# VH-VL binders against Putative dimethylsulfoniopropionate lyase DddL (dddL): the designs that were tried, part 48

Target 1, 232 residues: Putative dimethylsulfoniopropionate lyase DddL (dddL), of Cereibacter sphaeroides (q3j6l0)
Amino acid sequence: MHSLSERVEQLRLNDCPDWLYLLHEFDALYRQGSDGGSRPIRTHRKRVRDSLALIVEANPAVNDRPPEVKPVTAHLGRALDLGERGAVQGMSRALARVAGRLTWEYGYEKVPKALARKYAYCEILGPRGPICAERLILGFVLFAPSTTYPQHSHKDIEESYISVAGAWSENDAAVHAPGSLILNRPGLEHRITTGDLSPCLLAYAWTGSEERLNQPGMKLSSPRKARIEKGI
Short names: E, the ipSAE of ESMFold2; O, the ipSAE of OpenDDE; V2, 0.75 times the mean of E and O plus 0.25 times the DockQ between their complexes.

## First folded at step 17 (VH-VL; framework fv_dalutrafusp)

Design J06 (from J01 with light chain D52Y; at its last look DockQ between E and O 0.70; V2 from the best seeds 0.73)
Fold by OpenDDE, look of step 17:
Structure J06 (fold): chain C 232 residues (1-232), chain A 119 residues (1-119), chain B 107 residues (1-107)
Amino acid sequence: as target 1 above (232 residues)
Amino acid sequence: EVQLVQSGAEVKKPGESLKISCKASGYSFTSYWINWVRQMPGKGLEWMGRIYPGDSDTNYAGKFKDQVTISADKSISTAYLQWSSLKASDTAMYYCAKLWDSWSHFDSWGQGTLVTVSS
Amino acid sequence: DIQMTQSPSSLSASVGDRVTITCRASQDIWYYLNWYQQKPGKAPKLLIYDAYNLETGVPSRFSGSGSGTDFTFTISSLQPEDIATYYCQQYDNRPWTFGQGTKVEIK
């Protein structure tokens, strides 16, 4: 009796419609809207779209990760509700479909106490999955109301945020609304603040070298002096 | 406007040390990688290595590892390429180039520094 | 290291001619390819980035196409000022590598 070890066939993206549709929403986010006349933004958006297209075409492996929640995820429901009312309602709905399958993380070995209940991120596509990719990371960042995310930078990673829900600011420069895209070039120091009334949900994309994306090494930037020198 | 201005041509003998410079202006020097590219006479382009002036992180192509040293002085927005002991085979044009981001294309180039090593 | 094979090594064409240069990567590099122009005695200049994007200020007669392993650089109508050596460059993996170059001359 040869125990036909049922080779659990590796799930692929095309076998996972909910994930596929979520990626389509990411494509739409980065396809729609204005570049604001910014070449870096235009270039980044195009890179995200082109990369995503190639990844989807390749029908990557899908490795579901164990779902994990963080204290801030208590706000996810409200964030999704708000997102459904805005310009990016499709994204909110698509995300809601997979909300129970998300692995929320801090990204730090030690998360500051003040941030532990107010922040988390989840990767959707990237080296950590669930959708496997080496040259692009897509995911979400969730903030509670009245959150200050400490100043930090990414040395070898270009980052973009697209607002899905809630109001927020980066480096006290502007208040961003759903549909707004903010680009953080490599090495750009940035601090994020959220409003007092609503949670903030951001879709994010990371572009960079494969090596760096596999080891992003999120570190909070050192004290005030370095910030002042950079005009932040 | 982004500008990279390199030091002048050098004529050296084998065994001599050399340090050439690339002064950057028109952008945040500490926020972008500076690269060095070699072009031997009548030959193509070779990426040698790079430095991130913000923290002096460096990467080298294997061929150039331990053969040259790349450094930067952020106080004067200047990157350097140096040899401890030149060889005749080091005769080449050397370009510094700014990287657009952290991993893609060289959007700005220095005018080049010709290094001639002859006995 | 990723090898970039550029073809041809040299070409001569008339003003107004369509010029095509190809670059082949030893592995799939997606769209991680740039094209540079180097005029005699000058530094290289970026023309095309990310396989097909025209750099700001570059004439529209220049274009790039391709993905994966095969890439093409095109000058739709060769001009006298286009006399130069052209290089492809991959940035998929360090060390970044260039093609051997294509010398373009006018008849």
Scores: ipSAE 0.760, ipTM 0.888, lowest interface PAE 0.8, mean pLDDT 93
Fold by ESMFold2, look of step 17:
Formats: sequence, structure tokens, C-alpha cells
Structure J06 (fold): chain C 232 residues (1-232), chain A 119 residues (1-119), chain B 107 residues (1-107)
Amino acid sequence: as target 1 above (232 residues)
Amino acid sequence: EVQLVQSGAEVKKPGESLKISCKASGYSFTSYWINWVRQMPGKGLEWMGRIYPGDSDTNYAGKFKDQVTISADKSISTAYLQWSSLKASDTAMYYCAKLWDSWSHFDSWGQGTLVTVSS
Amino acid sequence: DIQMTQSPSSLSASVGDRVTITCRASQDIWYYLNWYQQKPGKAPKLLIYDAYNLETGVPSRFSGSGSGTDFTFTISSLQPEDIATYYCQQYDNRPWTFGQGTKVEIK
């Protein structure tokens, strides 16, 4: 028994098959259309997949985080149901297996009060996620129905969103189906608007150096540009 | 077509000031970092620093911090590299270069500005 | 600062020869490495990004490989127009740093 008192127990990815299977679904999600799309989208998809492969090969540490919920997480079950019936059902099923272990958060110091009930995200892989990594962040963003979320310009990282469940549009222009990728390129104002009837679940990826990813600069647009105050 | 056009060669004396320019066209100037790279005679390439013209955020390599100033004028899509007091050791070719994205590689380069500082 | 050690510093080869240049980083930089070609009096030109991806319009005789700390750049069949100096460059951490360069000449 005394030998156990000196032993440091460290779970690693290969000890955690439900986490590993979720990462396999991220790889599959980013493999879709690997030869299609614009050059920036193809390059980003390859970076996410190549980065993920390097991380999985290293068998990284897995550190449990206390589960946390936000008001929006009441919608998670419905989002998973929708995803299970859609084109990316494997991702939805894999996420469901770990859903009770997720730590949902707002990301930045300040979020408009109007959004506090309408969105949250969770990191599954990255510097602050259960699966430890320094140069890639993977996670999910959950939106309530009828939500407008202003995106920020990202001058130091590359960010993408891929639909898992629910209808949404970018910059009020196009409806995106599950499996669609939006690459958030620098210098453009972007906003996500979700449909009226169902929640929306997006997978996200950030690529960048360890320096940049340890301090992600997610800042909301001003309330004037976001128009959140009026809609809530 | 992305183009970076630099100002012409300069011949200066030690102690003089200098500001060289890099005029960008063919893309959204405020949306990409512009970098400066030095090449001393017969030597390799050295990253000096960069500016994000959209908000004027700058980063410098340590050896160049406080030795040069990087700036931009977004109204004319032009980045600048300037010295308040040139040294003979500043004799070099200076390139501006644009990142293809926010962080990875220099896909477009200016033609270079040769700066010669001699007594 | 991440030091990039490139070798050889120069080489001479015949047209048609396979040319190999190596680049070693002082720490693990993943695949965050680029290769540039510079001809005398000209600006550098990107050939390879992310260690192994060819830039648009670059001939397939150029290739790159490696990850972590050890990287290789190869010209499978040297051509007269490939006379230049070649540089590796890391973008994992600031300051971005270049190798010392490899001057390639035709015998």
C-alpha cells in the first residue's frame, strides 16, 4: 500500500477511448472535402488534421476538469438528437459519450449579458482542455435558437467552425448545413445567426503557436455592431 | 495580383535619419501583417519585425527593438521602416514581406531597398 | 530564440543530380517550417510551406519533409535555373528565424 502513495497516476489519451473516438470524429470531420473548397480552406483542413495526428501519436495527458454547465447547455440534448439524425451523426454520438464531463464556459472576461443565456463553448483539446495540447485547440460552441453571435477578427490565429447540428448563417447571408466549414480569416467582421426553432452546435478548431493559443484573444464586437442589445 | 513596391536605394552617412517605404496593392492592406527582413552584405535573412496595419500592433525581434521603428499609413496602403540615427552597420538590403495568412509564411515580397551607410 | 542550423553551407552538383539540404531547429517546431529560394539580386521566393507543401507554381522536383527538429529539402533533378541560395525558416515562435543558407551551384 505504501508503494501506491508515491505513484503519480496520469491518465493518457490511449487510456480514454471515448476521448480518443471523439478525436477520430474530428479527424473525419476535417477530412471531408480535403480536395475541395478554396485553397485557404483546404490548407486549414490539412493543418488541423496534421496537427491532430501529431498530438494523438504523442499519447498526451488527459486531465479531468470539473464538469460545468451554462444556461445554454439545457439545449445540448436536443442538439445531439438533431446531429445524430444528420450527416455528421458519428460526431454527435461520440460527443454524447463524454457530454457529462464537459466544462462549458464563456471564454473571455466579459461577454454581453444578452449572450450569457444563449451560448457557451467547451474546449476538449488544447492548453485548457481535458486532452492536453499546445498548438491546437478543438472544441464545441452551443447556441440557443434565435441567437446572434458577433465574431472578432483573428490576426494571430486561424479559426474554423463546422456545423454539427442545427441551422445557422454567416453574416446573415447563407444557411450552413451540418459538415459545412467556415474559415474565419483575418480582418473581416463576421457574425453567426442561428435559426428560430432549434439549437445550433458547432465544432471549432484553432491553429497557431503555443504562445498564441495559451492566450486566445476572443473579443466580441462592440454592442453597436453586434446589435445584441436590441434583439434580447 | 498582390504587389509590394519598395522605395529606391539610399546612400546615407552615419547619424542621418531615414524612412523607407513599402506600398502594398492587390489585397486588404489592413488585414495582414507586413514584415521587414534584413539581409546584410553576403549574409542570410533576418526577420526584423512586423506591423498589423489595421490596428498598428507591432512586434520586433529583440536585436532590432529600439533600433528601428515600423509604422504604416493605411490611407495609402504603405508600411515604413525608419531609423532616427543610422550606423554603418545598418548597410544592408531591406525587404518587406506579406504573410499569406495571419501567422505562417511570407508569400509576397517587395523588390528590396538597398541602404548604404558610409562615411 | 529558435536557432536554425542549415547544412551544407554550399554545394556544387551536376545538372540532373539529386540535391539534399538539411535544416535543424534548436527545439521542436512541429511542421512550422518554410523553404525559400533566393537568386542573386532578387527577393526570396517561397517554395515550400508547412515543411512539405509546395507553393503554387513550384515544380514537383522540389520537395520537403520532416517534423520536430530535423527537416530535409530536396531537388530531385537539379536544373540550371535552380542555382540559388536556399533558406529554411521557422514560424513556431518569435522572432521568426532563418537558417544560414545553402548556396547551390552547377559544376
Scores: ipSAE 0.730, ipTM 0.874, lowest interface PAE 1.3, mean pLDDT 86
ESMFold2 (binder alone), look of step 17: mean pLDDT 92; pTM 0.923

Design J07 (from J01 with heavy chain N35H; at its last look DockQ between E and O 0.41; V2 from the best seeds 0.00; counts 0 for: pae E 2.8 > 2)
Fold by OpenDDE, look of step 17:
Structure J07 (fold): chain C 232 residues (1-232), chain A 119 residues (1-119), chain B 107 residues (1-107)
Amino acid sequence: as target 1 above (232 residues)
Amino acid sequence: EVQLVQSGAEVKKPGESLKISCKASGYSFTSYWIHWVRQMPGKGLEWMGRIYPGDSDTNYAGKFKDQVTISADKSISTAYLQWSSLKASDTAMYYCAKLWDSWSHFDSWGQGTLVTVSS
Amino acid sequence: DIQMTQSPSSLSASVGDRVTITCRASQDIWYYLNWYQQKPGKAPKLLIYDADNLETGVPSRFSGSGSGTDFTFTISSLQPEDIATYYCQQYDNRPWTFGQGTKVEIK
């Protein structure tokens, strides 16, 4: 009785239409709209799109991770509802289809109490999967209403947020709405605040070296030192 | 505007120590890597290594590991390249450079420091 | 290390000529390639980044193309001020590596 060890064939992106369609929505987010006359934003958007295209073409492995929820995910339903009303409704719908398969994480060994119930992120594409990629990270960040995400920076990572749902601000500079893109250049210190009425859902992209993306090193900055150095 | 200003030309003998400098301005010095590139006379460009002044993280190309030391003084926004014992083969132009981001293209270069090592 | 093979090592062309330089990577580096111009006694200057993006302030006669392993740098109409050595550079993996350079001269 030759136990046909059913070689569980590795799932690939083309075998997972819901994930593929979600990636198409990411492509659309970074393809559509204006760069606001910003060369860094234009360059970043192009990098995200070009990288994503190459990744999709390569038909990467899909390794579903065990779903995990965080307290903030209680707000995900409302965030998705709000997202469906706006310019990024396609993204909201695509995300909703895979919502039960998401692995929400904190990214910190110790999460501040103030954030434990108000914040989480999930990776969609990257070294951690579920869609395997080494040169790009895509995912979502979810905030509860009235959240302050502490000041931090990324040493060797360029980060972009595209608003899917809710109002939020970075460094008290502007109020962002669905469809808005914020670019955080490497080393840029930034603090995020959300409004009091609605959760905030952000799509995010990280670009950087393969080495750094595999070990992003999430560290919170000391509030006082970072403000003084940047004149904020 | 981003500027990298390097120290002047050096003429040394084999066995001597040397430390050359690259002073940066026009950007957050602690937020970007400073790289060093060697160009031997009539030859191409060689990446030597880099330093992140914010935490003094340092990487070297294998060829230059343990041959040179890269350091930085964030208080004066200056990066350094140093030799404990120069060789004739160290004769070259040395450039400091900054990447536009943290990993891609060198958009800013120092003017170069010519190091001549001769007996 | 990723090897960058640049061709030709030198060329001579007339003013107004189209000049083409190629760079081949030893492995797939996607679009992680830059082109620099270096004039005698000067530091390199960035011309093209990410394979096909023209740096700010660089004349439009310069262009880049390619992905994967094969890349091309083009001067559509060679000018006297373009006399220089040109280098490709990959940033896919450390260490950063450069092509051996192409010396461009005018006849």
Scores: ipSAE 0.897, ipTM 0.946, lowest interface PAE 0.5, mean pLDDT 94
Fold by ESMFold2, look of step 17:
Structure J07 (fold): chain C 232 residues (1-232), chain A 119 residues (1-119), chain B 107 residues (1-107)
Amino acid sequence: as target 1 above (232 residues)
Amino acid sequence: EVQLVQSGAEVKKPGESLKISCKASGYSFTSYWIHWVRQMPGKGLEWMGRIYPGDSDTNYAGKFKDQVTISADKSISTAYLQWSSLKASDTAMYYCAKLWDSWSHFDSWGQGTLVTVSS
Amino acid sequence: DIQMTQSPSSLSASVGDRVTITCRASQDIWYYLNWYQQKPGKAPKLLIYDADNLETGVPSRFSGSGSGTDFTFTISSLQPEDIATYYCQQYDNRPWTFGQGTKVEIK
């Protein structure tokens, strides 16, 4: 097809200013975030920023991904509006400019039916693209109101979340405001709970070796999912 | 304070078995990899392998695969390195270490265990 | 396996001299590189992590730089207590590998 023939001419990050500007907002989040913080937080922020700088300097490939939506993406517009009113307005505006090009997905893990309607994530930068990278993954997670999401930890992967819009709590503890960074570390059980009145949008980052970030089969698959789609 | 305390020096003959230990304290033993590093007399450092005590996931450098066994007992926060049949070429200093790696923000080494294997 | 090649294998310098040690990786390891100091009879001690970060309690005369395949370790003003062997070590991919070491002596 015509779109396939244009794919052989490789776009790179410098050809795609809206993607580049979104990455600049990720850098800003990790440079001037709300956490002051502990040594693990400071080290993680530096790793994300150093990794991002190396990637941007290399002018990586940008590969088209078919846009995909999920039930929760009906909330994206409201989340972006909330983000524009808050402390991270630049991120919300930059994300809005590429919103129609996002590929929302459930990832590799099994997803309960009730949760499948209340969350999804999208990768912005990483092994799957659209901005190709091997040792950093950046993206967003969107939650509907009144969502509880159990978070698991991974050995050898450092993972953080920064709130862009909406209120959320961790393990029934204090509400996290936009701009706050939470490091997801092993040995702690984490549950994300979102408020009742508005959606919640989180930026995320994963740092780690190629072995851990390039795990095959990162997408939903299940015989039970196919049966549910066909009805009772 | 993070500490790794290793078992004492060993003098052995070829063909004998040996199990040396590394007791950890001051951090969550089951949440971080612990590594073994060899240093032959007058030589540099060689990574041998590691174990994640929380689930016993174990990795070896190729030259040490099937030559040694790395294990852990999480009930006493202790990692082990063992040989079923020592060789003279196993004469070396052996360190356990919590290395700076992708998932940690600290680095700590044991004091070393000298293993001497001679006829 | 990622080979880590240090240069030089040994050096001799006067107190107060600037000392540099280089480390070359056989493939791109980004910043996943640490520098260790080992004094005779002692376990190695981490000085620099992730290529250019000074570990807590390490004197500011020590520094590191580089990314990708080429890394440099510097002692800006050599002191008598800096007599040791220095190792670079990568942790980008298994197996973790060390350079062969650089022995630093006072002349």
Scores: ipSAE 0.511, ipTM 0.791, lowest interface PAE 2.8, mean pLDDT 85
ESMFold2 (binder alone), look of step 17: mean pLDDT 94; pTM 0.950

## First folded at step 19 (VH-VL; framework fv_dalutrafusp)

Design K01 (from J01 with heavy chain S31T; at its last look DockQ between E and O 0.67; V2 from the best seeds 0.77)
Fold by ESMFold2, look of step 19:
Structure K01 (fold): chain C 232 residues (1-232), chain A 119 residues (1-119), chain B 107 residues (1-107)
Amino acid sequence: as target 1 above (232 residues)
Amino acid sequence: EVQLVQSGAEVKKPGESLKISCKASGYSFTTYWINWVRQMPGKGLEWMGRIYPGDSDTNYAGKFKDQVTISADKSISTAYLQWSSLKASDTAMYYCAKLWDSWSHFDSWGQGTLVTVSS
Amino acid sequence: DIQMTQSPSSLSASVGDRVTITCRASQDIWYYLNWYQQKPGKAPKLLIYDADNLETGVPSRFSGSGSGTDFTFTISSLQPEDIATYYCQQYDNRPWTFGQGTKVEIK
């Protein structure tokens, strides 16, 4: 035997098993309910899974990013505890293994003051996330208890949320349990409201044109601006 | 039921202006891109451009940029394709088409508008 | 612009035959590819989206496969009503582009 002196210059997904295992949980999460949803939901789930398979096969770069926290991230431990007791415990466990490496951010260039202490997101895979990709974005959104988040549709992208932990409702309708999916459909605006007692952790996916996903400075629409635009 | 109903066939001379229409029904007009596709006689399909009626954002294929104008009137759910000065080479069938979602495939097409430009 | 090249440009086959059409993209477009059918004087009709998903109401004799740069469209048993021109179309990057078309005829 002898010592190898050469090392890889760039970490890649296959060098990072905890990131790879988290992506396996995203695949499982989007496989759940594939037969039972509407056609738009089934198509979206398949797109996320097919896109993820193509990315994993390509063994993409993984960039170590400085961890960042936001006020809402004080709730992450509780959210992970809740997720580990539920139907999606594999996702919660896999996320926990990389939790100390997450970069939590706001989606708006100017964060609405009502939301500054109540939400944040982290990208797992995408143009900015630790797992590099240009045609798919995967991540998590964390909400404090008693949070209302008005979600508006986007041109050229398709967005979904899947519950990992906590209770939430859509457009003041039925409460969604872990594993439930919202697809942000064109022509229907969603309002997410989280329960009073526990934080809410959602997985999200964006599928869309490469141009849209790779735009410099792309931001989520402002809840205030989108309401004014729609006459609400 | 999603429907795209286009204006009728046109016979024009070079240099004339023209505006053809595509009236949409059965879906939220302002939240889906509507596209224009050209088919010259005996030839294949060419994407010309599109408009997002909610904010009037437009995109054009390079060969059609500045050759046509795509617009929409959301109060009557109608998209338009217009020329300020027609050329004989504009003779073609023109289709409007709607994306099934915000970005992927054309699941609904208008019946087509035949434009004939002859000197 | 992404060039889409179909092969063959035309073909003749008998009723019941298996028909195969290929489409090659000039760059990797993942699965962002659709197939349309167009009969003379009619608007195009979507048959397959995202390379391999059959559109609602389309007969199961139609199928698609492939990813990256090489895609295949198949009619497992040609029927008289399948006489048409078939187009592939990519939606990976603008401008969205179509193949030149494949005219399918009955011998």
Scores: ipSAE 0.697, ipTM 0.860, lowest interface PAE 1.6, mean pLDDT 86
Fold by OpenDDE, look of step 19:
Structure K01 (fold): chain C 232 residues (1-232), chain A 119 residues (1-119), chain B 107 residues (1-107)
Amino acid sequence: as target 1 above (232 residues)
Amino acid sequence: EVQLVQSGAEVKKPGESLKISCKASGYSFTTYWINWVRQMPGKGLEWMGRIYPGDSDTNYAGKFKDQVTISADKSISTAYLQWSSLKASDTAMYYCAKLWDSWSHFDSWGQGTLVTVSS
Amino acid sequence: DIQMTQSPSSLSASVGDRVTITCRASQDIWYYLNWYQQKPGKAPKLLIYDADNLETGVPSRFSGSGSGTDFTFTISSLQPEDIATYYCQQYDNRPWTFGQGTKVEIK
């Protein structure tokens, strides 16, 4: 009785329409809106779109990861509900289709206790995503109400946030609404705060070298470094 | 405005040590890579290596590994390229260049430092 | 290392002519290609980044195209001030490498 080892055929993106449609929403998200006259923002948006197009065309492997939840994911339902009412409703709906398949993570070896209940991220596309890619990372960050995400920076990685749901601020500079894009240039120190009434859901993109994206090395900035940079 | 100002031309003999400099201004020196590019007389451009002044992280092209040392002094926003023992083959123009981000294109260049090594 | 093959090594054209330079990569580098202009006795200057993006302040007569392994740099109407050597440069993988250069002269 030759056990026909059922060659589990490797699923590819074209075999997974829910993931494909979510990527289409990312493309739309980074295509829509003004650059605000910013060359860095324009360049970053174009890179995200061009990279995504090349990745989709290549029909990459899809490797579902075991779903994992974090305490903050209790707020995901409300975040999705809010997102459906906003400027990026397509993204919220597409994400809702795969919500049960998401692997939520902290990204740090040691997460502060206060943050552990109010924060998590999931990678959709990238070296660690269900959709395999080496030159781009796409995903979501979820915050509970009244969250302070500590000051940090990304060496050699350029990061963008696009608001899907909720109100939030970076570096106390402005209050961002759904559809707003924030660009964090490599090495830029930034802190995130959220409002008291609603969770905040952000779509994010990371661009950088393949080498760096495979080992992003997420670290929180030491309080001392933050003080020195503020000239305090 | 971003400016990279390099040290003046050098005339040296084989076996001598040399350290040339690139002073940066007009941007956050500690958050962008400074690169060194060699151009031999009448030849093309060769990437030698880079330094991240914020933490002094360095990368070298294989050809230049252990042949030169790249360093930086963040207190005066200056990057350095140095040789312990020059060779005649080190005769070239050397440019420092800043990356626009961390990996893509050189948006700013120094004026170059000509190094001549002759017996 | 990724090899960049630039063609031609030199060209001479008249003012107003269309000039085309090609660069071929030894492997697929997506759009990770830049073009620089170097005038005699000067440092290189960035003209095009990410294969097809014009740098700020660069005249619109300069353009770039291509992806994967084959790239093209174009001057739509050659001007006297365009006398220079042009270089392509890949940043897909370190070490970053340049093409051999194309010397552009005016007849």
Scores: ipSAE 0.906, ipTM 0.951, lowest interface PAE 0.5, mean pLDDT 94
ESMFold2 (binder alone), look of step 19: mean pLDDT 92; pTM 0.929

